# VHH binders against GTPase activating protein homolog 4 (mgp4), part 1

No score or structure here was measured in a lab: all are predicted.

Target 1, 192 residues: GTPase activating protein homolog 4 (mgp4), of Dictyostelium discoideum (Social amoeba) (q54qf4r322to513)
Amino acid sequence: IPIEEIMFKQKSKFPNLDIPYILVLLVNLIKKLDNGMGMKTEGIFRIPGHTSEVNALKKLINEQGEYQFPPDLYSIHPIASLLKLWLREMPQPLIPNYVYDKSLECQSIEEFIVFFKFLPASNQKIITYLAGFLNELVQPDNVVTSKMNLDNVAMVFAPSFLRCDSQDMILANVDREKTLVKLIIEGYLKLS
Positions, changes and structure headers below are counted from each chain's first letter, unless a header gives other numbers; Kabat numbers aren't used for antibody chains.
ipSAE, averaged over its two directions, is called F for ESMFold2-Fast, E for ESMFold2 and O for OpenDDE. V2 adds 0.75 times the mean of E and O to 0.25 times the DockQ between the complexes of E and O.
[cut] marks letters that were taken out.
The coordinates of atoms that the task and the answers printed are left out; those that the model quotes come from them. Centres of patches stay.

## First folded at step 4 (VHH)

Design p01 (from a07 with L107W; framework vhh_8cml_1)
Fold by ESMFold2-Fast, scan of step 4:
Structure p01 (fold): chain B 192 residues (1-192), chain A 121 residues (1-121)
Amino acid sequence: as target 1 above (192 residues)
Amino acid sequence: EVQLVESGGGLVQPGGSLRLSCAASGFTFSDYAMGWFRQAPGQEREFVALISWSGGSTDYSDSAKGRFTISRDNAKNTVYLQMNSLKPEDTGVYFCAASRDYYTEGWYDYWGQGTQVTVSS
């Protein structure tokens, strides 16, 4: 469903949240799992959660309505997988298709900030929230065990931020998409 | 320039074995997860197996678990699917796919053309 509809539906329970609650839920689970050790898990966001566990978790969240489930019964990988899945299943990607080409022209944090200011407000808020989380994820104390540095995280998250509609350009644009996501993560403090 | 080329398909009797290979070129193979999918006549394409960029993690469909093994050789830019205890239900065209994402066929970045596997008496 569109983001505006998601935000409208959650307003009665979460009137102070300006981003989808499911993103806050999944990010908080990742940050709190195993007393904070989830963020240090080798291959986080790259090693896939088992398909059946991701689907079971997705179903549980949909059935509960309150987004409550026993995270101690799940490893980090299905939760991380579901976060990426939810972003990819958005009707429009976080970087809207109509500005896809323009986004890939950004070569610096300063250029990205100029571009970013013209995105819809809802997209800006979600991107800022995720950028903060990913910026935390790629800190040295996490990377020493996770092996997921800035380049690795940008690579695996690019499909969650952007959608290339041209099949023949998908692989040709991989490095450019990765560059954009790196700018988002590195520029986090300047996005607000 | 970018290519995924499957080979190793063929006709086998039930209980037989086949080893499929997928040779990759035109991209940095070791940066991508690799998956195998299959499509039987009149059915949708379905997931079979996947392997992470390093080979350190694998996942299988319920129908493939215990019978199939996915592996890769990053030095040779090749991914393999060893298929044992083949059943008629395994008949289909088998596709190799490359992804920065692991979950559904729609999120794989590039696909091969497929290789036919027929399990028949």
Scores: ipSAE 0.000, ipTM 0.299, lowest interface PAE 11.1, mean pLDDT 82

Design p02 (from a07 with L107F; framework vhh_8cml_1)
Fold by ESMFold2-Fast, scan of step 4:
Structure p02 (fold): chain B 192 residues (1-192), chain A 121 residues (1-121)
Amino acid sequence: as target 1 above (192 residues)
Amino acid sequence: EVQLVESGGGLVQPGGSLRLSCAASGFTFSDYAMGWFRQAPGQEREFVALISWSGGSTDYSDSAKGRFTISRDNAKNTVYLQMNSLKPEDTGVYFCAASRDYYTEGFYDYWGQGTQVTVSS
């Protein structure tokens, strides 16, 4: 469903939340899992969760809302996969299709900030939230164990931020999409 | 000039098999870890399999474990991905990548252009 409809529906339960609650839920689960070591998990967001477990989690969260994972869970891969899947399944990606080509022209944080300010307010808030999370994820204290640096994270998250509308151009645009996501992550402090 | 050239993709029925090859040139192949990645239309680029410089260590995504086997022939500068029990969800462009480090803080140094795999009736 559209972001605006999600925000309207969640307002009675989460009146102080200005982004979709599912994003906050999944990010918090990643941070809390494994005694707070979730973000240090080797291959986080690169190693996929099993499809059956991702679908089971999606159903469980839809039925129970703020589900708390038991202390006996030892892997975060299905949770991380669900976060990326939810973003990919949005009717419009976070960088809307109508500005896809323009977004790939950004070569600096400064150029991205100018571009970013013309996006819908809801998209700006979600991108800012995710940029903060991803910037934290790629800090050296996490990367030493996760092995997921800025380039790795940008690569695996690019399809969650952008959707190439031409199958012929998907591989040709790989580096350009990665560059944009790196600018988002590196520029997060300026995205307020 | 560094090149990675994938081959072996194609159309197969569910339950079928394909063997992908990636021929490397322009660098010392045996110094690099090699990986396979895939991307389906509208989906994120996904790690599939990784093999160390010598072939002594391998890692697989959960979706690939038990069905896919990565191997390499350093004398032929080639890395392979044997794919068995293929499913429609394995459909995508498969590309190989080279990295000086095995599963490290770094990123992959070189990428191939990809080969299409379609699993459909």
Scores: ipSAE 0.000, ipTM 0.156, lowest interface PAE 17.1, mean pLDDT 81

Design p03 (from a07 with L107Y; framework vhh_8cml_1)
Fold by ESMFold2-Fast, scan of step 4:
Structure p03 (fold): chain B 192 residues (1-192), chain A 121 residues (1-121)
Amino acid sequence: as target 1 above (192 residues)
Amino acid sequence: EVQLVESGGGLVQPGGSLRLSCAASGFTFSDYAMGWFRQAPGQEREFVALISWSGGSTDYSDSAKGRFTISRDNAKNTVYLQMNSLKPEDTGVYFCAASRDYYTEGYYDYWGQGTQVTVSS
């Protein structure tokens, strides 16, 4: 389902929300799970949730439109995996395919901001929201226990922001994709 | 430059064992989750097993649980699949695949060419 259709469908329940509710839901669960220690979980976003648990969460969220199952039945890893999966399964990635090559040319925060302003408004809003969350995730008080620094987070989130449509270029572009995600996270305060 | 090369396939009798290997080159192997998938003639590709970048987490299909073991050696850039108690239903081409995002159902970034496993008398 396109972002615009998701936003239209959620308007009756969340008229003032300008990003998909599912993203807010999953981010809030990550922040609150394990007595507020979710973001400090070792290997968060790198250690996968078991496939069966991720699929069960996906089914419940799709059927309910809201997370209503007991939090104690699900660990942080399946919820984190679902966030990345939901972003990857979008019809268009957050960095649209038509500007994929241009995005990889960004070498500084300033260059990225110029590029960013030409993205559709919906993409800018979602990227800004995620950048804020990821900027918080990579702070030293989280990293000391999670062991997920800026480089690690950028690596595991790159496929959630970008989609390389050429298999020959996937691994050739991995470092450039990681660089872009690092610029998004580091540049968060300038995206607003 | 990027390559995943499977080996260790062959013909075995029911109840036999095989160990598949997948040698990776051209990327930082320790940053990737590795998976094994298989495809029988006329069927779609199905998930078999997954191992995280560090080897600290594994997942298996219901048909593989208790019979197959996935492992990896990051120093050798190799992932393995130890297959025990093989059945005719295990016959197929076995592929290894690499993923940066650790999805187990077709979201893998790169695929090997496969190795044939045949279980028959």
Scores: ipSAE 0.005, ipTM 0.303, lowest interface PAE 10.8, mean pLDDT 83

Design p04 (from a07 with L107M; framework vhh_8cml_1)
Fold by ESMFold2-Fast, scan of step 4:
Structure p04 (fold): chain B 192 residues (1-192), chain A 121 residues (1-121)
Amino acid sequence: as target 1 above (192 residues)
Amino acid sequence: EVQLVESGGGLVQPGGSLRLSCAASGFTFSDYAMGWFRQAPGQEREFVALISWSGGSTDYSDSAKGRFTISRDNAKNTVYLQMNSLKPEDTGVYFCAASRDYYTEGMYDYWGQGTQVTVSS
């Protein structure tokens, strides 16, 4: 479903939340799991959760509603996988397809900020929220154990931010997509 | 110049074994999850097995569990599928595929040409 429709549907339950609740739920679970050690998990967001566990978690959230989810039912990897999957299943990626080529032209944080301000307000809010989380994830105290540095995180999250519609260009654009996501993470404090 | 080349297919009798290999080139192999898919004549392509970038995690279709083992050698840029207790219904063209993340809406970044596996008396 579109971001606009998601935000409308959650308004009654979360009137002061300006990003999809599911993102806040999954990010908070990652931070709280394993007695607060979730973000230090080796290969977080890179080691996939088993398909059956990801699907079971998705079903549980859908059936019980967002308030009834017990955080100890699943390990970190299925939750991390579901976060990326949810972003990839969006009808339009966070960097909309109509500006895909233009986004890949950004070579600096300053250029990205100019580009970023032309995105829809909802996309800007979600990107800012995720950039803050990912910036925290790549701090040295997490990376020493997780082994997921800025380059690793940017690579595994690129498909969650962008969608290349040409199969022939997917691998050719991998480094450029990774560069953009690195700019998003590094530029977090300037996204406001 | 990204390339995935499958090998190891052939004709085998029911109950037999085969080991498929997929040699990768043109990308940083250790950064990609690798999967095996198959397609029988007149059937849709189906998932068989998947291995994470490091080899630390694997996943299998219900039909492959307990019979097939996926593995990889990042030093050799190769992914393998060891198939045991083969059945006639395992007949098909087997493809390897690479993905930056195997949960990318079921879409893989690159596919090999496939290798034929025939299980028949």
Scores: ipSAE 0.000, ipTM 0.290, lowest interface PAE 11.0, mean pLDDT 82

Design p06 (from a07 with A33Y; framework vhh_8cml_1)
Fold by ESMFold2-Fast, scan of step 4:
Structure p06 (fold): chain B 192 residues (1-192), chain A 121 residues (1-121)
Amino acid sequence: as target 1 above (192 residues)
Amino acid sequence: EVQLVESGGGLVQPGGSLRLSCAASGFTFSDYYMGWFRQAPGQEREFVALISWSGGSTDYSDSAKGRFTISRDNAKNTVYLQMNSLKPEDTGVYFCAASRDYYTEGLYDYWGQGTQVTVSS
């Protein structure tokens, strides 16, 4: 469903939250799992959760409206996979398709900020939130164990931020998408 | 120039073996999940096997489990599918595919042209 519909539906339960609750839930689970060591898990966001576990979590969220998972489904890789998948399956990506080409023209965080101000407010808030989380994820204290540096995280998250509509350009644009996501993660403090 | 090129298909009798190869070029191979899919005559495309970036994790369809083995050589930018105990039901065009995230069908970024496997007596 569209972001505005998600925000409308959650307002009664989470009136002070200006981004989808599912994002906050999954990010907080990643931070708290394994006694606070979730973000230090080797290959986090690169190693996939088992398909059956990811689908079970997705079913609970989409079909049952329940955000409390059975304890046996609380593991880092399925939850991390679900976060990426939920973003990829949005009707419009975080950087909307109609500005895809323009976004890839940004060569610095300063250029991206000018571009960013013209995105829908909800997209701005979600991008800012995720950029902050991903910036935390790529700090040296986490990377020494996770082996997921800024380049690695930008690579695996690019499909969650952007969607290339041209089959011929998908692989050709991989490095451009990665570079943009790296700028967003590194410069997240400038987005607010 | 980016390419995925499958090879190793052919005609075998039931119980036979084949090894498929998929040579990748033009991108950072070790950053991608690699999968094998197949399409039988008159059927939809179906998942067969998958291998993670490092080769440390694999997944198989129920029909492939125990008979097929997926592997990769990141130094050679190649993924393999060793197929043993082949059955007539394994007949189809086998496709190599690359994805940054394997677990959702339809999210594969690139597909090879396919290689024909025929299992008949």
Scores: ipSAE 0.000, ipTM 0.235, lowest interface PAE 11.6, mean pLDDT 82

Design p07 (from a07 with A33D; framework vhh_8cml_1)
Fold by ESMFold2-Fast, scan of step 4:
Structure p07 (fold): chain B 192 residues (1-192), chain A 121 residues (1-121)
Amino acid sequence: as target 1 above (192 residues)
Amino acid sequence: EVQLVESGGGLVQPGGSLRLSCAASGFTFSDYDMGWFRQAPGQEREFVALISWSGGSTDYSDSAKGRFTISRDNAKNTVYLQMNSLKPEDTGVYFCAASRDYYTEGLYDYWGQGTQVTVSS
């Protein structure tokens, strides 16, 4: 369902939250799991969660709106997979298709900030929130155990931020999409 | 200068209808979510209806659902509230408001001065 519809539907429960609550829920679970060591999990966002566990979590969230469960009942990988899947299944990707080509022209943080300001406000808020989380994820104290540096995280998250509708260009655009996501993560403190 | 100018209020009998309009100027209207709020004498301001910047999403208070319809015309920089089956409880000053990111009263950027709606026999 479109981002704006999600935001309107959640207002009664989360009137002060300017991003979809499911993103906050999943990010907080990642931070809390394994006694606070979730972000240090080797291959986080790279190693896929089991499909059955991802689907079970999706159903639980849909039924309860927000769910509670003992942290040790699930591994980090299904939750991380659900976060990427939810973003990937949005009707419009976070970088809307109508500006896909223009987004790939960005060569610097400064150029990305100019581009970013023209995105819909809801997309800006979600991108800023995710950029903050991903910037934290790629800090050295997490990377030493996770093995997921900036390049690795940018690569695995590119399909969650962007959608290439031309199959002929998918391989040609991989490095350009990765570059854009790196600019988003590195430029986090400039996003507002 | 940002301005929101409301019109269409008035006196109507229970069961009647009114259509409120809010004309916006001084900002890029299509970038803003638009809402309607109301306030009765001695009461707090309450949410009535919301429409997203694109017009693709709408939401209503429980009291407005099924009776009121919010719409917008981005080419005319105008938001509307069609009110049907009006009740005495709908009496109040109706305010138009604009926000880039939010629909809650405390997060709206710009407000109109309001238009009086009175539902009485």
Scores: ipSAE 0.000, ipTM 0.111, lowest interface PAE 19.3, mean pLDDT 81

Design p08 (from a07 with A33T; framework vhh_8cml_1)
Fold by ESMFold2-Fast, scan of step 4:
Structure p08 (fold): chain B 192 residues (1-192), chain A 121 residues (1-121)
Amino acid sequence: as target 1 above (192 residues)
Amino acid sequence: EVQLVESGGGLVQPGGSLRLSCAASGFTFSDYTMGWFRQAPGQEREFVALISWSGGSTDYSDSAKGRFTISRDNAKNTVYLQMNSLKPEDTGVYFCAASRDYYTEGLYDYWGQGTQVTVSS
């Protein structure tokens, strides 16, 4: 469903949230799980959880509008996989398709900030929230254990931010997409 | 040019075995999750198995667990599916797929053309 519809539906329960609750839920679970060590999990966002667990969580989300799960079903890899999957499956990616080519022209944080200001307000808010989380994830304190540095995180999250509509250009654009996601993460403090 | 080329399909009797191979070219194979999917006659494409970029993690559908084994050789840019104890229900076209992500058909960036597996007497 579109972001506007998601935000409208959650308004009664979460009137003060200006981003989808599911993103806040999944990010907070990652931070709290494993006694607060979730972000230090080796291969987080790269090592998959069990496929059946991810599908079960996805089904529960689709069936329950409140995005509630039983706590005993929580584990790092399925939750991390679900976060990427939810973003990947949005009707329109966070970097809208109509500005895909323009986004890949950004070569610096300054150029990205200029580009970013022209995105829809809802996209800006979600990107800013995710950039903050990912910026925290790639700090040295987490990376020493997780082994997920800026390049690794940008690589695995690029499909969650962007969608290439040209089949012949998908692999040719991988490094450019990674560069854009690195600019988003590195430029986080200037997005707020 | 990106290519995923499946081979090893064929006709086999119930209880038999087949080993499928998927040769990849045109991308950095060792950076991608590789999966096997199948499409049975009259059904939608369904997940069978996947293996992480390093080979350190694997997942299987419930129907594949205990019978199928996925593996990869990053030096040869090839992913394999060893299928044992084959049943008529396993009949279908088997597809190789590559993704930077996992867990649904929608997460896979590239698909092969498929190889036919028929389990019949």
Scores: ipSAE 0.000, ipTM 0.301, lowest interface PAE 10.9, mean pLDDT 83

Design p09 (from a07 with S57Y; framework vhh_8cml_1)
Fold by ESMFold2-Fast, scan of step 4:
Structure p09 (fold): chain B 192 residues (1-192), chain A 121 residues (1-121)
Amino acid sequence: as target 1 above (192 residues)
Amino acid sequence: EVQLVESGGGLVQPGGSLRLSCAASGFTFSDYAMGWFRQAPGQEREFVALISWSGGYTDYSDSAKGRFTISRDNAKNTVYLQMNSLKPEDTGVYFCAASRDYYTEGLYDYWGQGTQVTVSS
């Protein structure tokens, strides 16, 4: 569903939250699972959760509006997979399609920040929140165990941030999309 | 440049077995998850099986569980689908696909041309 509809529906429970609650829920679960070791899980965001478990979690959220899952569905890989999938299935990606080409022209953090300031406010808030989480995820204390460095995280999250409209350009744009996501993660502290 | 080439399809009787292969070239194979999808005549493409970049994790459609096994050889840039106890409803064109994000068919980055599997007497 659209972000505006999600924000409207959550307002009664979370009136002061300015990003979708589902993102906060999934990020917090990743941080808290396995006694606070979730972000240190080897292959996090790269190793898939089983399709059946991801679909069960998705059904609870999308069809039933539940934000408390049965304990047997709490494991790191399905929750991490759901976070990427939820972002990927948004009607408009975080970097809107109408600025896709412009976004790939960014070659530095400074250039990205200028570009970023022209995005819709809701996109800026969600990107900033996710950039903070991903910046934490790629710190050395997590990477030594997770084996998911900046390049790895940028690669697996690129489809959650951007959507290439041209089938002919998917191959050519793989490295460019990864570069943009790296700039987002590295530039987090300079985002407003 | 980038190619995924399926092989191993054919005609078998119900209860038979086939092993499909998909040879990849033109990209860093070990960085990609690999999936198998199939399409029956007049039907939409559907998920069959996937395997993570390392080969450590696999997942299957409900119809494939217990009968099909996906595997990969990163040294040979090849993914395989061993199909046992084949049923007529397994008939279709089988495609291999590569993805950095393998949960949704629409976001697979590279696709093969497919290989025909027919299960009939």
Scores: ipSAE 0.005, ipTM 0.278, lowest interface PAE 11.3, mean pLDDT 83

Design p10 (from a07 with S57D; framework vhh_8cml_1)
Fold by ESMFold2-Fast, scan of step 4:
Structure p10 (fold): chain B 192 residues (1-192), chain A 121 residues (1-121)
Amino acid sequence: as target 1 above (192 residues)
Amino acid sequence: EVQLVESGGGLVQPGGSLRLSCAASGFTFSDYAMGWFRQAPGQEREFVALISWSGGDTDYSDSAKGRFTISRDNAKNTVYLQMNSLKPEDTGVYFCAASRDYYTEGLYDYWGQGTQVTVSS
């Protein structure tokens, strides 16, 4: 479902929200889970949630405009997996395919900011929101427990930001994609 | 132990008014956004009104705009919902909820048990 359609459908319920509600929902569930300890969960975003649990959450969210967190559900991994999967399954990735190669040419935060300003406004808003969350996630107070530093988070989130459409280049571009996501996270304060 | 206790519900005729209160204890009330939700028999829970931790910002559902006013008293750890021009479709159980996030329905940390509002003649 295209982002424009998602934004249109949520407008009546969330008129002041300029990004998809599902992203805000999942990010906030991660922050609130286990009395605010969600972001400190060891292996967060690296340890996958079970496919059946992820599909159950996906169905619940799709059938309701609202998600009520079950009080007996204390595993963060399915929620974290669903966030990455939802982004990965978008019709167009956050870094659109038509600028994929150009995005990988960015070598600094400054170069990324120049590139970023030419992206569609909706993509800019979502990337800025996610960059803020991921920048918070990789702070030392979280990393000491989660063991998920900047490099680790960039690696596991790269497929959620970009899609390599060349089968031959997938492995060759892994480090370049990781580098771009690191620039996004590190450059968060300059994205707005 | 965290508690949210709603009061002020009751039976009222169409066009009448009710003032709901929600008394909070067991957490730092002034750090939390407070919301009112309602649920009619056989229906899903729906958003009614929201107030930020400081009281500086409020939001309302389309059905509540112009008729309902949310307010809070941080010194008394209480959130209120003033309901005017009540209609039969406003009938339901009204719940208060506390969240650290202003705009996110599924992320309320604490929920009250609810208070019944019935609008009928």
Scores: ipSAE 0.000, ipTM 0.108, lowest interface PAE 18.1, mean pLDDT 81

Design p11 (from a07 with S57T T58I; framework vhh_8cml_1)
Fold by ESMFold2-Fast, scan of step 4:
Structure p11 (fold): chain B 192 residues (1-192), chain A 121 residues (1-121)
Amino acid sequence: as target 1 above (192 residues)
Amino acid sequence: EVQLVESGGGLVQPGGSLRLSCAASGFTFSDYAMGWFRQAPGQEREFVALISWSGGTIDYSDSAKGRFTISRDNAKNTVYLQMNSLKPEDTGVYFCAASRDYYTEGLYDYWGQGTQVTVSS
């Protein structure tokens, strides 16, 4: 469903939250799991969760309308996979298709900030939240064990931020998409 | 350009074996998870097997578990599906697919054209 509809539906339960609760839930689980060591998990967001476990989590979200997971489904890789999957399955990607080409023209944090301010307010809030989380994820104290540096994280998250609307250009734009996500992560303090 | 080309399909008797290959070109193969999917006439496409970018993580559908083996050769840009103890129910077009977003069943980045597998006496 659209972001606006998600936000409207969650308002009664989470009136002070300005981003989809599912994002907050999954990010918090990643931070808390493995005795607070979730973000230090080797290959986080790169090593896949088993398809059966990801599908089980997805069905709980879709069928229950509540975001309570059984303890046996609390595992880093399926939860990380679900976060990326949920973003990819949004009806409109975080960088809307109508500005896809324009986004790829950004060569600096400064240029991205100018571009960013013209996005819908809801997209800005979600991107800012994710940029903060990903900026934390790529800090040296996490990377020494996770082996997931800025380049690695930008590569695996690019499909969660952008969707190429031309099949012919998907491969040609891989590095450009990665560059944009790097700018988002590096510039997070200037996004709000 | 990006190409995924399946081969190795054919006609085989129940209990027989086939080895499918998928040759990839036009992208950095070792950065992508690779999956096998199949589609029988009049049915929707279903998951068969998945292997991570390094080969370190593998998953199978319940129907494939214990009978099929997925593997990859990153030096040759190829993913394989060894199919043993084939059943008539395994008949269908087999597709390989590539994803940067691992275990994203519905959102694979690239798909092959498929290769026909027929299990019949």
Scores: ipSAE 0.006, ipTM 0.302, lowest interface PAE 10.5, mean pLDDT 84

Design p12 (from a07 with D31E; framework vhh_8cml_1)
Fold by ESMFold2-Fast, scan of step 4:
Structure p12 (fold): chain B 192 residues (1-192), chain A 121 residues (1-121)
Amino acid sequence: as target 1 above (192 residues)
Amino acid sequence: EVQLVESGGGLVQPGGSLRLSCAASGFTFSEYAMGWFRQAPGQEREFVALISWSGGSTDYSDSAKGRFTISRDNAKNTVYLQMNSLKPEDTGVYFCAASRDYYTEGLYDYWGQGTQVTVSS
């Protein structure tokens, strides 16, 4: 389902929300779980959640429209995994395919900001929200325990922001995709 | 050249053991999650085992739990699947796969060519 349809359908229940509710829910769960220590979890977003738990969460959201999870599914790794998976499975990635090649040409925060302004408004709002969360995630207070620095986070989130539609270029573009995600995270204060 | 090459398959009797290896080259192996899948004739490809980039986390299919162990050696760019107590139902072509983000069977970035495992008397 496209972003525009998600936003239209949630308007009656979440009239003041400019981004998909699922993203707000999952980010807030990550921040609040484990007595507020979720973002400090070692290997967060890198260590996969159990496949069965991630699939159960995905089924609840996609088939039942449920945002109330069973207590045994309120765990950092499955929820972090679901956040990345939900973004990765969007019909169009956050960096739309039609500007994929152009996005990989960005080599500075300034170049990225110019590029960013030409993205659809809905994509800009979601990217800004995620950039804020990821910028917080990579702060020293979190990294000392999580071991997930800027490079690590950019690596694991690249497939959630971008989708290479050429099989021959997937591995060749890994470093370029990682560079773009680093620019998104580092450039956060200029996005808002 | 980027590639994943499986080895260690073969013919074994029920109750026997095999160790599969997957040698990776052409990419930064230590940054990828690695998994094993299998496919029997006329069947859909199915998940067997998963290991995180550091080796700190593993996951197994219900059929593999207690019998199979996935491990990796990042210094050698190799992932392993130790298979014990093999059953005829374990017969199939075994594939290794690499992903930056290994959540579902459909989200793998690269696949090997496979190695045949046959369990029969």
Scores: ipSAE 0.000, ipTM 0.238, lowest interface PAE 12.9, mean pLDDT 84

